# Ledger of designs, part 11: VH-VL binders against Isthmin-1 (ism1)

Target 1, 164 residues: Isthmin-1 (ism1), of Danio rerio (Zebrafish) (Brachydanio rerio) (q5ege1r286to449)
Amino acid sequence: LFGVDTDSCERWMNCKSEFLKKYMSKVATDLPSCPCFYPTEVAYSTADVHDANTKRNFRWKDASGPKEKLEIYKPTARYCIRSMLTLESTTLAAQHCCYDDSMKLITRGKGAGTPNLISTEFSADLHYKVDILPWIICKGDWSRYNHARPPNNGQKCAENPQDE
Key: E = the ipSAE of ESMFold2; O = the ipSAE of OpenDDE; V2 = 0.75 times the mean of E and O plus 0.25 times the DockQ between their complexes.

## First folded at step 4 (VH-VL; framework fv_tiragolumab)

Design s25
Fold by ESMFold2-Fast, scan of step 4:
Structure s25 (fold): chain C 164 residues (1-164), chain A 125 residues (1-125), chain B 113 residues (1-113)
Amino acid sequence: as target 1 above (164 residues)
Amino acid sequence: EVQLQQSGPGLVKPSQTLSLTCAISGDSVSSDSAAWNWIRQSPSRGLEWLGKTYYRSKWYNDYAVSVKGRITINPDTSKNQFSLQLNSVTPEDTAVFYCAREYYGFLDEYYFDYWGQGTLVTVSS
Amino acid sequence: DIVMTQSPDSLAVSLGERATINCKSSQSVLYSSDNKNYLAWYQQKPGQPPNLLIYWASTRESGVPDRFSGSGSGTDFTLTISSLQAEDVAVYYCQQYYSTPYTFGPGTKVEIK
C-alpha cells in the first residue's frame, strides 16, 4: 500500500539535509524540553510550565484523548502533551512529549513523542508535508527519521531502553 | 498465519454469566501492534462492538456503554488468549459472538483483519 | 455515540452492472491531524464472519478485487462494485473506528436481479 521506499527516504534526506540542519538548530533552541514526568495540571486544562533550558514559560495542552489515537500512533504511551503556539512563540514548531503508565517520559521507540516542525495550529497542510510525509517514506528506519527530528528529552531524563 | 479460535458454551440461562475464550496463534496477545476485540451480531441489534483489551506498557480495556456495567474482557498471557464475561444475561443477549484482531501497522495500517469463527450463544431456559 | 446509517436496505443488481451502497455517519469521522477518514467496509456471507474490504474509506485490503472501491469524506461515504459478480451476493456493512464505541451500519443486502 503507500509504497514505502528507502531510495525516496535517501533523496529526501540528501535534498533537505542542509536546510533541515539549520532549521533544527533554531527549533532545538526555541522548543521546550519535555518534563521528565507528566505534569498533572495539564490533564485539567492548558498549563504554563517553566523550561529551565530556555528560561521561558511554555503553554502545554493534553494530547492524550481519544482523538489523538495513541494506541495507533504512540502504542506504548499512556499520556502525551503538546506545546502550544502563543503570542510569544518565535517558531512554527510544537514539542510533543509522551509518558508511560508511571507518568515517566518515554525517550525512545514508537511511544516517544514526535515534535511537529510545523504546528497544526499554524497549517495542517504544511504540517502534513513537512512532518508526516517524511515519516511515511522513512518508515522502518527510525534512525534516519530520528536524525531529521528534534529530540524530545533535553532535561537529561533517565532514558528508556532502545526498542527501535 | 494469524488465527483466532473461539470456545465456550452455546447455551446460557437468563441471569447467569456468559463466558467465551479466544485463543490466538501467529501473534502475541501482548503485541503493541494489536488490540483484541469482542463483537456480537443479532437480528435486533446488527453488528455491535462490545469492547477490547490491549497491552501498552500495561493492560487497558475499552467497553461499549451499552454493556459497560456487566462486561469484562481479560487477557491471559500464559495461554496467549483473551476472554469475555457478560453478566446477568437476558434473551436479548442471544447473538453470534466474534473475537477480532484490531491491527495497528507502522505504515498507517489500521483494520480488523482476523476474526474468530463465531459462536452462537442462545440465552434461554 | 456515532450512529451509522446505510441506504438502501437492499438492492438487486444485474450481473455485470454497477452496485452503489451509501453510508452516513452522525458526525464527521475525518481526523484533522492525519487527514484520514476512519471508515471501513465489510462483506458478510451467511455463516461467516465479516470480511474486510476497505479501510481509510478508500484503501482496498490486500486480495480484494479491483471492482470494489470506496469514496467519500467526513459524513458521507459510498461503496461501489463496478461490475457485480455472482460471488458478491452478500450483506455489506460500513463501520466507523474514529471513536469508541466503534459502530456499524445496519447493512445493505446485495442480490442479483
Scores: ipSAE 0.000, ipTM 0.531, lowest interface PAE 15.0, mean pLDDT 78

Design s26
Fold by ESMFold2-Fast, scan of step 4:
Structure s26 (fold): chain C 164 residues (1-164), chain A 125 residues (1-125), chain B 113 residues (1-113)
Amino acid sequence: as target 1 above (164 residues)
Amino acid sequence: EVQLQQSGPGLVKPSQTLSLTCAISGDSVSSDSAAWNWIRQSPSRGLEWLGKTYYRSKWYNDYAVSVKGRITINPDTSKNQFSLQLNSVTPEDTAVFYCARGYSGFLDEYYFDYWGQGTLVTVSS
Amino acid sequence: DIVMTQSPDSLAVSLGERATINCKSSQSVLYSSDNKNYLAWYQQKPGQPPNLLIYWASTRESGVPDRFSGSGSGTDFTLTISSLQAEDVAVYYCQQYYSTPYTFGPGTKVEIK
């Protein structure tokens, strides 16, 4: 449906931004809010944690390991967590939360977690295409990429300053 | 169809630098879903991964600890190829060298779906 | 480094019979976040480069015959050839790609009995 462009990032921004807005309206009601501090006990627990905003229980996994390549994809983050799919899930998405050296939630900038539109539990290959590839296409141009990024849903957490 | 074509000398003297090149067709060396690897094979060590170069907004290199400090893997976007330079070679570096494409749809970890034809490199005087 | 081991070193199987090759990793190659095993299997014939057979422990590469299958999880993996053909005489290698350095098993040689 899109014409031939010489700027692949611009083409992606126009198409993906529109789809992202529509899909995020569904995802925002399905995903938990990010805890304000890195919940080390929760990341290793199989117990459900209640989310007040969605009125549902969620489980979390650690997403801080070498395979996450935080130095490439979340360069200011030290710790990250990802929510797990549950039987109550109405979308294929997973919440993604990243934290600084003080274990405080990063709400803005390059290190802020971005919800996975497609959970790696559902499809790692589709997740790469939908969530990771757009960042690469825009060549780390955070100004352009940030305009299309889903918000990090850390309700009641102190906001980080906008980086630029 | 992806093809990898290797070139370089088959005989290198001890203490010198081994240099090999891998030319790519059917894909771009700057592909953001691929990594470009060098692997060697010898009777004593078996198959041994040496390192990779890959493009993710900028170029990255990873090297095996066993060769770190004497290895360089460089992309050449104008020629659509990548090279291996291994310094201070010894007879123990005698092996068949392969270039290979690592491919994964996620997390930049790779299995090797296409391989070059191989180059036997003998290190002796 | 993750160390890979294979058993047996060599295997002689009659045409049409099942061949089974085992691979063990010194550490788990299962990543909990995506629930995938970062393990591949290769076939190598004399004078040729290795050829990819299986990735993600059990996914068969396009063009690879149905008689090849992979199974296992974590640290213990198996490659099965359900009905050995003459062209299957080769050395088979497992490889982990969970972390760098990527490492290979020492190989299992499959021969016709």
Scores: ipSAE 0.012, ipTM 0.617, lowest interface PAE 8.5, mean pLDDT 80

Design s27
Fold by ESMFold2-Fast, scan of step 4:
Structure s27 (fold): chain C 164 residues (1-164), chain A 125 residues (1-125), chain B 113 residues (1-113)
Amino acid sequence: as target 1 above (164 residues)
Amino acid sequence: EVQLQQSGPGLVKPSQTLSLTCAISGDSVSSDSAAWNWIRQSPSRGLEWLGKTYYRSKWYNDYAVSVKGRITINPDTSKNQFSLQLNSVTPEDTAVFYCARDYPGFLDEYYFDYWGQGTLVTVSS
Amino acid sequence: DIVMTQSPDSLAVSLGERATINCKSSQSVLYSSDNKNYLAWYQQKPGQPPNLLIYWASTRESGVPDRFSGSGSGTDFTLTISSLQAEDVAVYYCQQYYSTPYTFGPGTKVEIK
């Protein structure tokens, strides 16, 4: 009787608590902007990159390996990186950035990175429940999923030529 | 509690198709947090993973290279089961076949927590 | 493919004594993002499917006696049975689930001497 006809995806997207709103605003100030090009040094080790907006250095690691399942979760992306948690972190979040074959940041569509509200470094299980499960509930509809997430933080980079 | 129940023939002639079914209770074959696997065991190869099927907004299949091109693993949501078809069998395919669940999440790789009872399939004329 | 090896092939241990089984992977099964080893141990008795004992290299499955323990990291892993019971006679297999294809060790047969 109560909302028996409600789309599960729509229910999830419209369920915004004061906690989530507060957390999302903190994430926006805690996370770095995505580099406009894949930092090739992350392919060999953890890379430190200065972020002009927050005036901090962030440590990045590669997130392109087979365990990331890019063919499922970020189709069209060739490379991805994730920011690392530090003692200066004010949230449990991690920035997630994905790049095309030319190592250029994907700013929109299915291959674009989406900030992890819960870093896998903190808890892979909680990350799945908070970040991945909603995407599955929305049946991989990136347009609907992205409406409920912080921006990819690549606004200073040139927009990619394809809406993927 | 999850249970996996296997059914299928115990004898298959060379060059024919081996067909087995695994019926699931206590979980859904279309669960977005599970994957459904086929594994075989023989004296010559030991325990050998053959492939899996799983649902993540759409259906996916992963197959071992050793059987790729001969193998199909299909879910049947109406009967809550999944099947194995292995084409062009030879005596070397004689083995005990098991179905098993892994419980993927973020990483889509997990250990096998539930197994079917096993089915001995002999390939001979 | 990740190749799994086990030693010894067969092990005879007296009741109440410690049994130790080793497993080695051809490449690391430690995932840096979650700091977990994608390594499981299974017990198989004649006529039965493998039964899960340990996952994440050292976490004991619910219902498994505490005499079973797993240790190790990266490429080298050990299964220990602190005090062998009659019911522990079986073949033990390690398995990596770091990447597909999932691969198993050749097994170690544990028997009572």
Scores: ipSAE 0.225, ipTM 0.741, lowest interface PAE 5.1, mean pLDDT 84

Design s28
Fold by ESMFold2-Fast, scan of step 4:
Structure s28 (fold): chain C 164 residues (1-164), chain A 124 residues (1-124), chain B 113 residues (1-113)
Amino acid sequence: as target 1 above (164 residues)
Amino acid sequence: EVQLQQSGPGLVKPSQTLSLTCAISGDSVSSDSAAWNWIRQSPSRGLEWLGKTYYRSKWYNDYAVSVKGRITINPDTSKNQFSLQLNSVTPEDTAVFYCAREYGFLDEYYFDYWGQGTLVTVSS
Amino acid sequence: DIVMTQSPDSLAVSLGERATINCKSSQSVLYSSDNKNYLAWYQQKPGQPPNLLIYWASTRESGVPDRFSGSGSGTDFTLTISSLQAEDVAVYYCQQYYSTPYTFGPGTKVEIK
């Protein structure tokens, strides 16, 4: 509701704890890569998807419903998925992948998925405070918000044209 | 506020297991802002970090390669403490052992509280 | 592993005079993403555990007198005691917490002349 508060956003960016930074480094190696196309197996909630980088199988859940508010948080995305925590997980994080209307992975820009540092399956409240509130503090400044996030690991996928 | 109190034997024979316990007051061993470390100090090696245990939805452990799979650091949530077990000790393991809290939140990160230290002599 | 070295091994300073201790890391402990040096300084007196003085290379821990200051970046760091007091007789250690295993310097013993 207020204009961009550069001081508040800058303060948040500069005050991230070293624990959080080390945690983010662990997140990058713990999470699966985003599939290049929306995995239709997710619709059935029973299929495991093998991730070549971690050599592990991951179960994914659909994250495209009205509760996800994609029009606000991922405005160009049509479909999103979130990885589930496993017994082999070393962090509380979940991978987040978003796809366009052609089911192709969005690799950059406002619609690209960014890992949730705290999975909603662990705690919706902590997820809001750690993942969502910083975006709100930066008032939708995607440049600053994205700088703070680990990659969605979709690097092998064809890149989207740059939005801006 | 936070205090760490160590206990365990001060003398261990070669080839046996060294066991120490660190009791925590003023914080929870399962605190998500803390990790619980063991460090030893000897004339030959100086201060040497051995490993840590910490809770983030489940328990994790990190260990120094120098102790080559003979170390175990375990939490006990019911007693609010954590322990060190070091197997197959040799005279080179003679040291003062410290437990320490590693604290990280927002812009802070440090070993802020240490136990009193326990001299463990490995000798026949 | 990051290797830490300190100089001098020991230092004798008169009361009220400046003491300077140097610490060097075998690789940079400056993290480019947050522009922070992952370097701490500890004071240890006989029979006591190490006591934290400084973290982030230059940030003083609460309760630490302002005569203690840390400086440096990357691989080269300095702890300065601007006016040595009798209570400052101790061994001082630098520590990196940039990566595991965490490593300490060999220590510098500070004594009164």
Scores: ipSAE 0.000, ipTM 0.479, lowest interface PAE 16.2, mean pLDDT 79

Design s29
Fold by ESMFold2-Fast, scan of step 4:
Structure s29 (fold): chain C 164 residues (1-164), chain A 126 residues (1-126), chain B 113 residues (1-113)
Amino acid sequence: as target 1 above (164 residues)
Amino acid sequence: EVQLQQSGPGLVKPSQTLSLTCAISGDSVSSDSAAWNWIRQSPSRGLEWLGKTYYRSKWYNDYAVSVKGRITINPDTSKNQFSLQLNSVTPEDTAVFYCAREGYSYGFLDEYFDYWGQGTLVTVSS
Amino acid sequence: DIVMTQSPDSLAVSLGERATINCKSSQSVLYSSDNKNYLAWYQQKPGQPPNLLIYWASTRESGVPDRFSGSGSGTDFTLTISSLQAEDVAVYYCQQYYSTPYTFGPGTKVEIK
């Protein structure tokens, strides 16, 4: 799979294997909610933030650097963060959250972060095949991709200590 | 095996446009797992990356700031090749020009140059 | 732009002896998400294009002899040729591919003493 093909996009979107459905269900309960505002601590180091929905602490790191290619994959975002894998993780997934110029969470559209079913920390190769290649096959159609991979697992943002 | 074959004139007059072509075999110019680069080499500046073109749902170009505004790198899917046009050349643009491939294992990450063209010496002189 | 420097400018090494080339970047080329250093080493012989030797700072390209090794992380990198052979006479370049514009070191010429 190296070609871009709209027909292939429909095949990907209609793939409803039982294992994928179970994995996505676990991801929804394993991943933290995105903070409502970009936690500025992540610009200098990792930040630990308590997630009220899962009642767990998660470590976040900055995902805004040039290697992230935000101009291609999240073209309206200015800042992004990614949750880190820990021994408490029950999946290989990472939450991905993106923010606008005012440091406010982008909740829809082409700039919104979407969960990585496979964290880049686990495997950049598997992340590409599971998360990036489908986006390419769908010709960057963020509307269709976001239906299959809802931003913030379809939930509202989590409050953080710097929020207002 | 991937091969890159360069062609174009070896002599260009000052103020004219330098034009080179790189023909690709063993891969597709529209491959979503590759990017296609131009690099030049001169005694005064050493190896200097000029820019690249690549297909990821649509065509993208990245250009070095030093040549941005007078450079165009353009793919041709029908001929499986990509070209370089550098406008308003001066003697300081005299260099050996190379095309090179970035092969992406992961589709979104920058990569090293795994295949290079044979090189074309372009002299800018009246 | 990330500035690359190399030392020494030139090296004269006897056949069978170790050659060591250093490369420094003006900022880190280590990407935390995949824990890889985006640094490559190329060998260039007269009249030929550069040839890839090492990528990800320490991974040897297929077909490259095992006497070539790369090491380092972040901003400081080393290319080592453990037992110099006659065919290793060339100019060696480091290159960062962490961010565009991609940049190369000025090169280190390796010659037989």
Scores: ipSAE 0.334, ipTM 0.783, lowest interface PAE 4.4, mean pLDDT 87

Design s3 (from s2 with heavy chain F108Y; at its last look DockQ between E and O 0.62; V2 from the best seeds 0.00; counts 0 for: pae E 9.2 > 2)
Fold by OpenDDE, look of step 5:
Structure s3 (fold): chain C 164 residues (1-164), chain A 127 residues (1-127), chain B 113 residues (1-113)
Amino acid sequence: as target 1 above (164 residues)
Amino acid sequence: EVQLQQSGPGLVKPSQTLSLTCAISGDSVSSDSAAWNWIRQSPSRGLEWLGKTYYRSKWYNDYAVSVKGRITINPDTSKNQFSLQLNSVTPEDTAVFYCAREGYSYGYLDEYYFDYWGQGTLVTVSS
Amino acid sequence: DIVMTQSPDSLAVSLGERATINCKSSQSVLYSSDNKNYLAWYQQKPGQPPNLLIYWASTRESGVPDRFSGSGSGTDFTLTISSLQAEDVAVYYCQQYYSTPYTFGPGTKVEIK
């Protein structure tokens, strides 16, 4: 289907899957927007945050622990969070947001969180295959990855960092 | 089936460098879903994780603080193996050394259990 | 570092009887994102490397007999051998892989009474 000169990353980026398109559309409507600032409550427990765009409350978990290997996958991020699945969820996705040392949302670049099509709550293995493996396939090229998986800034937070 | 085969000398003099190699079969040292570890065991210190090497678009190394500055773990993709170098050894470094693979589950997280082990190599540091 | 402890240091159990080994971690090894306990159990016989028995605190490795089971969550874990067999004589170790450095318990020696 793809030319021999097309690398695996390009193949992934240019994948024309109707199913994926539909799923991505659902994900966009299902997931909460990233808070502009790190909800510090997640450091102690889960945090409930009202999402103005969806008019629903979402629960968030901290995703900043050493297991997340932020130094590899989000090298400029200090904190990250993920939205939790609920009974009202129509997808298996989780919003993923990352923040700098000042707890401000990273809206672009290699440290920006991107929606996880598969929540780790559902399956870490599938999350890896669907969300992480493409990053690896693209050899950590965050620019290409983020093009295919744009970071969320639904609350229109200030651009961070200013230069990319 | 995955197999790890260790090789290297079992006797090292103090202040010299301990060198071991772990040959991999049934998996790739550059697997994006595995990590390759060195662990040692002694009566005084028990089982002690020393460090690991793994490939995630590029090579990474994590080392235990206890041996940091003296340890180097290097992959060899051409031979599908990885090695351990421990510099400036003392008798306290005497132990059985194991290479081990972190569990292969295609999971997101990089920390896993050790599902395959080498046979172990007793390395004695003595003058 | 996460410190692992085990109890007892040694255990003598009659053949066919239950053996229970406890493991504690100095901090929780339960990860909130995936709700998994990053805890493994190993069996080691003399002259051999550790052999993986249990991972994710309660999942048996392929080929491990049903008499072996793992339980617990957070900081307290238990390995149970429901009916001790002669071939089960070994040292058993717990290990956390929640964070580096990975750390092992000191081990529990299981013998036949």
Scores: ipSAE 0.176, ipTM 0.760, lowest interface PAE 3.1, mean pLDDT 91
Fold by ESMFold2, look of step 5:
Structure s3 (fold): chain C 164 residues (1-164), chain A 127 residues (1-127), chain B 113 residues (1-113)
Amino acid sequence: as target 1 above (164 residues)
Amino acid sequence: EVQLQQSGPGLVKPSQTLSLTCAISGDSVSSDSAAWNWIRQSPSRGLEWLGKTYYRSKWYNDYAVSVKGRITINPDTSKNQFSLQLNSVTPEDTAVFYCAREGYSYGYLDEYYFDYWGQGTLVTVSS
Amino acid sequence: DIVMTQSPDSLAVSLGERATINCKSSQSVLYSSDNKNYLAWYQQKPGQPPNLLIYWASTRESGVPDRFSGSGSGTDFTLTISSLQAEDVAVYYCQQYYSTPYTFGPGTKVEIK
């Protein structure tokens, strides 16, 4: 039982704003779908990946290094990637995708990637305030966080992890 | 403004435990954007980071290899403090000990610089 | 562990003249994902704790006079005091915060000539 902290998380979960609705809609349109498998070329450089849904190419970079603190934020993920901002971007957002040891997209649960509403390329400080602080306010409750920021599975990759 | 106030004994006998406390004002030891560090300074080692404690959904600790197995850093949320316990001290542990805050109001949960320091406590390990 | 070195060990500079302190790291402290150098500079006067001057290699902490500037990237960094004042007599340390264990340079003592 955590009194004020639970109340703060529930207030964040229940926030409904016309600005936020419009921004989330633009993010959904602007961002690529996560590849179903980790593109291994990102381990050495960036990777260009065609996004079939939008008919656009997106550049991705690795997001698996120690500075990402996966042990805290995505504790079952082995690899992650982020989409890079482009000249065609209409938001400051970045897609974030995480993968298990078999390099398969994690589509739900505590290891699943969730969209960054503010790309770290634009501002690490704003990314913290917008994307990280709500996770901390909710005490690392990934199920509530993921409800507000659904992991992307626009390519309809196989569910991972599967229930028992 | 954040202020760190240290307390603890300045003389410790070899093989005993060194205990220091750092009281925090202007911030919380459970701050989600900070980490709470101990650093020591001696002529032979210069400035040496010892370890940190921090809260991110739960408590975490990182300790320097040079003191791992002898060091414990504990937060005390009720008193808004954090402590250093260093076991089995030798004269080589003689130093000025500092507590320091790592971080600023907002940013990644990354390694950061030290923006606020305690006043320092000279601890001499001698018979 | 990332080893930090500084040069010179000490330097004497006339009042109003420029002082230059170098720092090198054994590994790059530039993180490619955010393009930031995880390097800080501290000033320490006798009997006092270190005091933060510069972070991210070149960003001055609030309240630090503009005569202090930092530059460099990767493994090679410089602290410059453009016009030395009497209150700048101190020991200056560089420090990496790229990864734990955090490590400090051995210090550079700045004196007035």
Scores: ipSAE 0.011, ipTM 0.617, lowest interface PAE 9.2, mean pLDDT 86
Fold by ESMFold2-Fast, scan of step 4:
Structure s3 (fold): chain C 164 residues (1-164), chain A 127 residues (1-127), chain B 113 residues (1-113)
Amino acid sequence: as target 1 above (164 residues)
Amino acid sequence: EVQLQQSGPGLVKPSQTLSLTCAISGDSVSSDSAAWNWIRQSPSRGLEWLGKTYYRSKWYNDYAVSVKGRITINPDTSKNQFSLQLNSVTPEDTAVFYCAREGYSYGYLDEYYFDYWGQGTLVTVSS
Amino acid sequence: DIVMTQSPDSLAVSLGERATINCKSSQSVLYSSDNKNYLAWYQQKPGQPPNLLIYWASTRESGVPDRFSGSGSGTDFTLTISSLQAEDVAVYYCQQYYSTPYTFGPGTKVEIK
């Protein structure tokens, strides 16, 4: 805007509301942990999977198909899964977990899954505005985006190399 | 509101490059809720999607396999337009070319219908 | 690639009568995550670009008359004009936007009997 500092990513990071901070803390307690390896049986099963941390059962859906556009939004990921909303859900959020060619959880970097604050199951439009648009505003810069929404590392999974 | 206006030559010689431009008003070519497409129409092939360009943190292109290797679709953010270059044209490339916006009210997964179209440009490939 | 077919190739209908156009995709265009059919219908009059009529298989575009309706799911779709008017003489195309490359049907020409 006429030579004024108009860094959209910086403005977005600085304008986190008290409501969003409170919502994000609730999301952390509402979502299941990411399995350390891609759970092919879970993604293809209709059965619930028990999460020890939340003491609840969750269903997972494969999020690896062409419509997920992983080459754009998670460029180093080969497989991803998304948790489904349940009757016990206290937020509109969904866990998002992404895996490499060896089916190992990606814990950092541009291919790592990031919890969806708004599940696509609830509203694809709101999900885009809340989860995808901030990544676009930060120009896909993971170092800046991570300040707003760190990658999910699951339970006690081995982490990727520090200089990913 | 949103309008697309096409420009470019109506006659191109065989083996040369066909170049067309689509000027955008009422939206930004770098809009994160739009994609910018080229489609051609001929009696022999009907309506044929050629490719698109779109901005999602960086520029992306998708091209139809039938023209991949001959086609380039480039945005120009300073002029708010996008162009089509089709190399090594033959008489079989004679068609009416349209630019079209793929715009989002839904905002997810980057596949949408064409809500605005350019007027169309007849390009004849002959000597 | 998803192949689109339409029937009939041409259709002659009297003014005020119902016109029905069919479209078939070689693969399902229903996405289970949002329960939407990624199918659109366009009308093209001579000398004009295609004009969007219907999207998501059955949602009418703003400004499109109520006589136009879309139906169907998965692989089989129908465009219906409940009472044909003179201005509806055109070629109608279905299009899938489920995946790239986007593909169109070959068109159905609607003319007055």
Scores: ipSAE 0.446, ipTM 0.805, lowest interface PAE 2.7, mean pLDDT 85
ESMFold2 (binder alone), look of step 5: mean pLDDT 93; pTM 0.950

